# VHH binders against q9y6x5: the designs that were tried, part 422

Target 1, 379 residues: q9y6x5
Amino acid sequence: LPPKLLLVSFDGFRADYLKNYEFPHLQNFIKEGVLVEHVKNVFITKTFPNHYSIVTGLYEESHGIVANSMYDAVTKKHFSDSNDKDPFWWNEAVPIWVTNQLQENRSSAAAMWPGTDVPIHDTISSYFMNYNSSVSFEERLNNITMWLNNSNPPVTFATLYWEEPDASGHKYGPEDKENMSRVLKKIDDLIGDLVQRLKMLGLWENLNVIITSDHGMTQCSQDRLINLDSCIDHSYYTLIDLSPVAAILPKINRTEVYNKLKNCSPHMNVYLKEDIPNRFYYQHNDRIQPIILVADEGWTIVLNESSQKLGDHGYDNSLPSMHPFLAAHGPAFHKGYKHSTINIVDIYPMMCHILGLKPHPNNGTFGHTKCLLVDQWCI
Below, E stands for the ipSAE of ESMFold2; O stands for the ipSAE of OpenDDE; V2 stands for 0.75 times the mean of E and O plus 0.25 times the DockQ between their complexes.

## First folded at step 19 (VHH)

Design ja6 (framework vhh_7uia_1; at its last look DockQ between E and O 0.90; V2 from the best seeds 0.00; counts 0 for: pae E 2.4 > 2)
Fold by ESMFold2, look of step 19:
Structure ja6 (fold): chain B 379 residues (1-379), chain A 124 residues (1-124)
Amino acid sequence: as target 1 above (379 residues)
Amino acid sequence: QLQLVETGGGLVKPGGSLRLSCVVSGFTFSSYAMAWVRQAPGKELEWVSSISGSGGSTYYEDSVKGRFTISTDNAKNTLYLQMSSLKPEDTAVYYCARVHYVYHSGRWEPFDHWGQGTQVTVSS
């Protein structure tokens, strides 16, 4: 019978939360499976780009979801978290659920993973929920397990997305031990409920489960603001995205805009598109604007106003505070194995291997994840 | 014509044992996971134990682990729950159920067929 995989994301789950807070349910999941302590994600370290990188194995410049806020000058289209359904934005790549459900005797299911309610290459997930943040984790889990249990052709790949701890990380900041302890305990209880539901349904023995995240979270402060209005008149550019990576479309001579911004703050790097560091893999897509501003960790770019967030993400992907973790359990995975790091793009070829799918061309390296898998050996 | 029939309940003293049986008919027994679910007086239904359709994997809620054993006999189409070291908090009606989602009263429920239940009472 075909192998099955459930991919779960808890948004904004910083890797070191595992060391700094108690997770009895998640730790038991890890004890009987595998852990990757740090996953190096893609720049920009934002939700839509990184979730799409997980399921395509591609850097943002290659899959076209280059930020949570985008503008395309040719078509005049805008993308945001409230305006994300146009297939135009998603069609530069083929996500794993599309490849999976086009195989004989296979279908895919989705509970709110970014892109799964969009017909990408005229193909939408076989079973899906339209995105609605008010839908409880229990209801998302119930639908996913119903689809895994009852569908013909069988669901062999399923995704499940949850907004926490990202939402609370923005609200309280990761350094608020009291509030974050309460939030993270609730997340651990949800993981316990997930495992118990799979056991109750008899699915646990034959289902591979990956629990991961897209990025971490860093502390912000009113003492760490970068005021763009002090450096340049905002009438000289169109602002596509603001913080912590600002995307700047000049309205006047690009060099003049650059020169006004380059010395604006010692806590901000200003890049012409051609000068963006190669290690970001963030240059070769028309959706990347001519000038980007990259704030230092914990700094917030503002337009002469106070910041409302106490935590944020989107910073340099070399920063440990931006890194999530990955845990996995199931027949494909070793038991009790811990691994230090992988790249987030490596998850895609590993998932393709588990499912017996031919991966599309991608930026991941299967060799980086071989040590997690029982049918492979890394030494 | 699906039928699930529990037997083996009764009154037992603390520390005692019972074996519950559930005879099934009307479906391919090995194609479905099966579960025991109980309801104590005044409480909601509580999952107790499950066994995979292949019979290869067994799962238990924490309070019964090490005391209860779920098993099947595919030749007899019978599901068992061997209960040992019984405690007063194990007092409940015990149901066998087939794991298959069904739409009921506006939601999907994970068990589509239930037996009538068998009473287990643990009392001195």
Scores: ipSAE 0.567, ipTM 0.868, lowest interface PAE 2.4, mean pLDDT 93
Fold by OpenDDE, look of step 19:
Structure ja6 (fold): chain B 379 residues (1-379), chain A 124 residues (1-124)
Amino acid sequence: as target 1 above (379 residues)
Amino acid sequence: QLQLVETGGGLVKPGGSLRLSCVVSGFTFSSYAMAWVRQAPGKELEWVSSISGSGGSTYYEDSVKGRFTISTDNAKNTLYLQMSSLKPEDTAVYYCARVHYVYHSGRWEPFDHWGQGTQVTVSS
């Protein structure tokens, strides 16, 4: 029988939450499996880009989902969380569920993972849920496990997505111990529900499960604001994305716009597109705007309105506060093994290996995950 | 044509033991995972234990782990639940169920066939 893999994402689960809060269910999951303590995600450290990097093994500049909000100057199209269904945005890469779906005697399933309700390269998962934030985790879990158990051809790859603790992180800030404790307890309980469901169904020992996240969360404050209106008039540019990485489309000479912004704040770096640091792998895509602004950790770029968020993400991907974790369990993984760090793009070749899929060209390094796998030599 | 019949329930004192049996007809264990589920008075159905179709994997709810043992005898087409160190909170009707999703009442349910249940009462 072909191997099966369930990929689960809890949005905005910062890696160090594991150190600062109690997770009885998750810790039990880890005890019986593996843990990567820190996953270096891709820049920008936002939801859509990083989820697509997980399933493609590509940096943002390569897979084309470069932000949660995008603009294409040629087609004049816009991308946002409320407008993400156009295959135009997704077709620059092939996600793993498509690769899997195209194999014989295999199918894919998805519960609200970004991009899974869009036909990519004219292929969509045999089973999927349209994104709806009002749908409970229980219902999502029920559908996913139903498909894993009853489908023909069998579902061999499935994704499950949940919006917490990201939403709460934004609302309360990651440093709010009281509120975040409550939220994270709920997350742990959901993990408990997941494990129990798999055990109930007799799937636990034979199913590979990865629990991960796309990014972390940093504390923001009203005392740490960068007001662009103090530096440049709105008439001189179009704002494509705002904070903490602003994408600027100049309406006047780019150099003039740049010069007005370059000294706007000591807590913000301003880059022309060609000058974006190489380490971000965020340059070689037409969807990246001519100027980007990158706020320092914990700083918020605003216009005249005050930010309502006490936490945010999207900052430099080298910051620990932006890093998620990865835990895994199943026949492909060791038991009781902990690893310090991998790159988020490394997950893709690992998943391909587990599933016996030929990976598309990607930026991941399979060698970085070998120690997690029972069938590999760990040096 | 599919039938599940539970037996073995009864009254037992705390700390006692019972062995439940579920005789299956109409299908083969090797093709399906099987489960025990229980319902206490005034409470919702609770999963107790599962066994994979191959019999190679067994799973338990945390509250019964170490006390209950699920097993199968393929030759007899019978599912078992050995219960030990029974507690008053174990009092319930116990059902055996076949693990297979079925669409019912507007949603997918993980069990398509159930037995009639057997009463287990733990009391001093």
Scores: ipSAE 0.755, ipTM 0.920, lowest interface PAE 0.7, mean pLDDT 95
ESMFold2 (binder alone), look of step 19: mean pLDDT 82; pTM 0.819

Design ja7 (framework vhh_7uia_1; at its last look DockQ between E and O 0.86; V2 from the best seeds 0.00; counts 0 for: pae E 3.0 > 2)
Fold by OpenDDE, look of step 19:
Structure ja7 (fold): chain B 379 residues (1-379), chain A 124 residues (1-124)
Amino acid sequence: as target 1 above (379 residues)
Amino acid sequence: QLQLVETGGGLVKPGGSLRLSCVVSGFTFSSYAMAWVRQAPGKELEWVSSISGSGGSTYYEDSVKGRFTISTDNAKNTLYLQMSSLKPEDTAVYYCARVHYKYHSGRWEPFDYWGQGTQVTVSS
């Protein structure tokens, strides 16, 4: 039987939630599988970029999804969560479900993973759901497991996406123990439902399952705001993305705009595109704007309005608060093994290996995940 | 042409044992996972146990783990559920079902064929 893999993402699941809250179902999942405690995600630490990095093994500058909001100056196109269906934005890379889909006697399935409802390189998953936040996890799970069980050709790769705990993290802040406990309990219950469903269907032992996330969450406050209006007039620039990484498109001389912003706040770094730190791998793409502003952890960039978010993400990808986790179970993985850290781009070559796919050129290192796999030597 | 027939149910005291059988006709176990599902009075259907087509993997809901054992005899085309340490809360009609999704009543269902069920009553 060809190997099968289900990739599950709970948006905004901060790694240290595992230490600070109880997850009986997830812990059981981990006990029978593997855990990577911290996954270093890509900069910017946002939903669309990081989900695409997981399935391409590429940094943002390479796969072209550089933010949740983008602007292309040549075509004058805009990208956002409400406008993400144009293949133009996705075609700079080949995601794993496309690679898998193009193999003989294989098909892919997706439940609302970013980019899965878009034809990429003229290929779309044989089975997918259009994104709809109102659709329950149960319904998503039902469709995914149905496809995994009944499809011809068989579904060998599937994705499942859920919006929590990100939405609640934004609303309550990650430090709200009362509300976040409730939310995370629900997440753990969903994991329980997932496992039970797979067991019910007789798929559990033979299916590889990865549970991960795209980013964490940091606590924000009304006391930690950076008001751009105090530094520069709106007429001098177009805002492409706002916080915590602002993308600035100057309407006047770039240097003038830069000079007005460079000293705006001691809690914000201002970069010309060519001066963006190399460690971000966030420079070599035309979709990155001429100036970017990067707020310090927990600081929010605002215009002449107050932010209502008590939690946010998108900050420096070296910050632990931005890191998700990865847990996995299945015939490809060890049992009861814990690993300290990997890069999020390392997931792609691992998944390719599990599925027997030739990976496209990528930025991942297969060696970083070898210890998770039963068929590899762990150095 | 496919048929599932459950037998082995009955009345038993708490702590007792029963062995349920499900005779299958029209298909082979090796091609499909099989499951036991139960329905107690006034309650919804509850998954109890599953076995993979190969028979190599068995699964149980938490409430029956360690007490129930699912197995198959391919030569007899029979699915079994050995129940031990039975409790009053185990009282239900037990169904065997083939794991194969079907579309019915506006939704996908994981089981396409069911038996008629066998009554299990645990009472002092």
Scores: ipSAE 0.222, ipTM 0.706, lowest interface PAE 1.5, mean pLDDT 94
Fold by ESMFold2, look of step 19:
Structure ja7 (fold): chain B 379 residues (1-379), chain A 124 residues (1-124)
Amino acid sequence: as target 1 above (379 residues)
Amino acid sequence: QLQLVETGGGLVKPGGSLRLSCVVSGFTFSSYAMAWVRQAPGKELEWVSSISGSGGSTYYEDSVKGRFTISTDNAKNTLYLQMSSLKPEDTAVYYCARVHYKYHSGRWEPFDYWGQGTQVTVSS
């Protein structure tokens, strides 16, 4: 009779989309459950890092997935969104699906959550799909619900990932109401399909479901470009990641590279690694490069090229535009409760509590989520 | 062997009521969620209602909510669908089905066994 949990992410779902667009299905989901209006995510506000923070409860410096593009100076290895399968990158933390399936009589299932098709600590999710963006939401949902219903030992923790509204947010920008309205309506229909499938299978009241996201989206413009080639010769550094947080590996004296960059644009902050603001929790990992460049909201760092993106993310995690939401429904959660904010790292200890798992050391605070849960003293 | 046998279909006027029954055998009835699924002429299969094996949780598609009631009698291994305020749009063949995934025709399907179906016709 172990508790079951399904963790769902719609990538790039900015929190204020809930206020600015109609979501009849998601609103019905929230009415029967809980809403956290803003989730403060981790810096940098990118996809791989924040998805791993959700399932580990750790800041990026602690779990080691510090960007979507990384270089490890000790091993000389490179990571990218097309080269992400080496367990080396993921092994600095233990994600919740590994801990879950090590329990007696429990399995984990995954439909494309970042890292779930990698054998982390020689352990891969008991049931998983290899990442393939061409696989429909319906097929992902069908496999997840099949595993939740049919598996022995039972699947008690499952994840489901969808690429929207992030892909469309990059393409159109969050201010394109006509296109984003169409995209967000489709996402609400997918949430309706998810809930209907769970009801059809008899799972709805006994399965805890979290619907969340990793980050938001901000509007970009061809009028807001920072041209690095205007400030520094390419030969003086190796570019590990570009925008909106550039990761700079000097080829010459680090202080000389810093001095060439520090006055490059009033819309970009230049940090030596040791000077990165403490509030970012983004310093103590070898994968964080000696110099980072942090563009202001809506500004794009480029190399003598125009940007084709109209929306982007990765900016300062204090920006409301970077914050997603969290909604949840199930026997562990109150009905009709709204909460203003939590930290994204708080999701992990909450999930461990729901599943009866002992959390690994982490940066989350269970107390921040107690008011969402029926079995906790809130006040 | 596993059997699902529907009864109770028929012709009824709009606004009328009808009770469908599905007697099951060959498996532990309380271990599985059960569903009613319908197919109108020329239309695809449409999920109508589901109930947990214990009978404690019931679910309905939006167009029948408040008009249809799903229930079970575990002692008799029988699934019921009480239909009221029937509309012409409810005209369909109604199937009872067991909720359990089966691989069929290249995909996973959520219902592994079906009854023969019973015709419900709502007409003036």
Scores: ipSAE 0.501, ipTM 0.842, lowest interface PAE 3.0, mean pLDDT 93
ESMFold2 (binder alone), look of step 19: mean pLDDT 81; pTM 0.809

Design ja8 (framework vhh_7uia_1; at its last look DockQ between E and O 0.84; V2 from the best seeds 0.00; counts 0 for: pae E 2.9 > 2)
Fold by OpenDDE, look of step 19:
Structure ja8 (fold): chain B 379 residues (1-379), chain A 124 residues (1-124)
Amino acid sequence: as target 1 above (379 residues)
Amino acid sequence: QLQLVETGGGLVKPGGSLRLSCVVSGFTFSSYAMAWVRQAPGKELEWVSSISGSGGSTYYEDSVKGRFTISTDNAKNTLYLQMSSLKPEDTAVYYCARVHYTYHSGRWEPFDYWGQGTQVTVSS
């Protein structure tokens, strides 16, 4: 029988939450499996880009989902969380569920993972849920496990997505111990429910499960604001994305716009597209705007409006506060093994290996995950 | 044509033991995972234990771990639940169920066939 893999994402689960809060269920999951303590995600450290990087093994510039909000100057199309269904945005890469879906005697399932309700390369998961934030975790879990158990051809790859602790992180800030403790307790309980459900169904021992996240969360404050209106008139540019990485489309000469912004704040770096640091792998895509602004950690770029967010993400991907974790359990993984760090793009070749899929060209390094796998030599 | 019949329930003192049996007809264990589920008075159904179709994997809820043992005898088409160190909180009707999703009452349910249940009462 082909191996099976369930990929689970809890949005905005910062890696160090594991050190600062209690997770009885997750710790038990880890104890019986493996943990990567820190996953270096891709820049920009946002939801859509990083979730697509997980399932493609590509940097943002390569898979084409470069932000949660995008604009294509040629087609004049816009991308956002409320407008993400056009295959145009996704077709620059092939996600793993499509690769899996195209194999004989295999199918894919998805519960609200970004991009899974869109036909990509004219292929859509055999089983999926349209995104709806009002749908409970229980219902999502029920559908996923039903498909894993009853499908023909069998579901061999499935994804499950949940919006917490990201939403709460934004609302309370990651440093709010009282509120975040409550939220993270709920997350741990959901993990408990997941494990119990799999055990109930007799799937636990034979199913590979990865629990991970797309990014972390940093504390923001009203005392750390960068007001663009103090530096440049709104008539001189179109704002494609705002904070903490602003995407600027000039309406006047780009150099003039750049010159007005370059000294706007000591807590913001301003880059022309060609000058974006190479380490971000965020340059070689037409969907990246001519100028980007990158706020320092904990700083918020605003217009003449006050930000209500006490936490945010999207900052430099080298910052520990932006890093998620990865835990895994199943026949493919060791038991009781902990690893310090991998790149988020490394997850894709690992998943391909587990599933016996030929990976598309990607930026991941399979060697970085070998120590997690029972069938590999750990050097 | 499929039938599950539970037996072995009864009254037992705390710390005692019982062995439940579920005789299956109409299908083979090797094709399906099997489960024990219980319902206490005034409470919701609670999963207790599962066994994979191959019999190679067994699972337990935390409250019964170390006390209960699930097993099968394929030759007899019988599922078992050996219960030891019983507690008053174990009092419930115990059902055996086949693990197979079916659409019912507007949603998918993980179990398609159930027995009639057997009463287990733990009391001093």
Scores: ipSAE 0.496, ipTM 0.839, lowest interface PAE 1.0, mean pLDDT 95
Fold by ESMFold2, look of step 19:
Structure ja8 (fold): chain B 379 residues (1-379), chain A 124 residues (1-124)
Amino acid sequence: as target 1 above (379 residues)
Amino acid sequence: QLQLVETGGGLVKPGGSLRLSCVVSGFTFSSYAMAWVRQAPGKELEWVSSISGSGGSTYYEDSVKGRFTISTDNAKNTLYLQMSSLKPEDTAVYYCARVHYTYHSGRWEPFDYWGQGTQVTVSS
């Protein structure tokens, strides 16, 4: 039988939380598996784009989910977290669960990973939960483990998504040690529950488990606001996305809009699309707007003088505060190995290797992850 | 018909040993993971140990690691729990259970069949 893989995301789990807080269950998981201390994610460092990059191995410009809020000028379609089910948005790539379940004697299961309740290339995950943030982690885990245990053809690839610590990171900010300690302890308990459930079901030694995240979190402040209304009248542009990477569709001459914005704040970079730094790999898609504004770390772009954000993400992907971690355990992985860094797009070809799947063309480098795997020579 | 029959319970002194047996019939025994689950007086059911259908992978909850050993004999369709260094806290009714999800009361539960149980009492 082909190896099985469970991919778990705890949204907004900043890499250095591992150093700054106690995780007895996660540390036991790491001790018997592998840790990647920092995962360099893709720009923009937002939830939908980075979750899709994990499962496609592609930069955002290549998979087409370029932000949490998008506009496609050709089709006039809009995308948001409340309007994300049109396959149009997702069809520029093939996620791993589609490739997996099209193989002989295989199926895929999903508990709320972004895109898994959408029929991408007319194919939806074989078993899935429709997204509903009110569903407990325990219920998500119960469904995933039921599908891993009971399904025929067998579930060989499964995903599980949880909204924390991202929700609490936005609410309290990552520097609120008291509240974040309480939140992160709850998450460690959930990891303990996950491992115990897999042991109880007889799955633990033969299931590969990846625990990772899409991005980190940085502290925001009311004294770090960039007020767009002070620089440009909102009638001159359509706002597609706001902060910390604003997507600006000019209603007047693009150069005029650019000139009004370029000196708006010393804490914001303003890019014409063709001038976006090459290192972002964020240029070659029609869904990327003609002008983007990139706030400095911890700065918030607003339309007025106030914001209620205490923590945020979406910033430059070179920032350590934007980086998640990756831990893994299972028969494919070494035990007790730590690795400094990989690119988030490298996860996809690694997962394809573990599952015996031919990867689609992608931006990942298998060689970056080979030291994690028992069947690979590391040097 | 599917049957799970536990035997081997009894009264033992602290530090003593017991071997529980669970004879199964009515299904292909080697196709399922099997578990021991216990219920102490006034407490909820507690998972104790599990074994894969092949018998190759064994798992234990933390309080019994190093003291209990789960095993199977597929030729006899029998699940075992070898219990040693028994403590008063191990006093419970012990059930063998088949690991297979079944839908009950609006959710999936991980055990579809378990026997009547066998009493283990650890007391001076």
Scores: ipSAE 0.477, ipTM 0.835, lowest interface PAE 2.9, mean pLDDT 93
ESMFold2 (binder alone), look of step 19: mean pLDDT 82; pTM 0.816

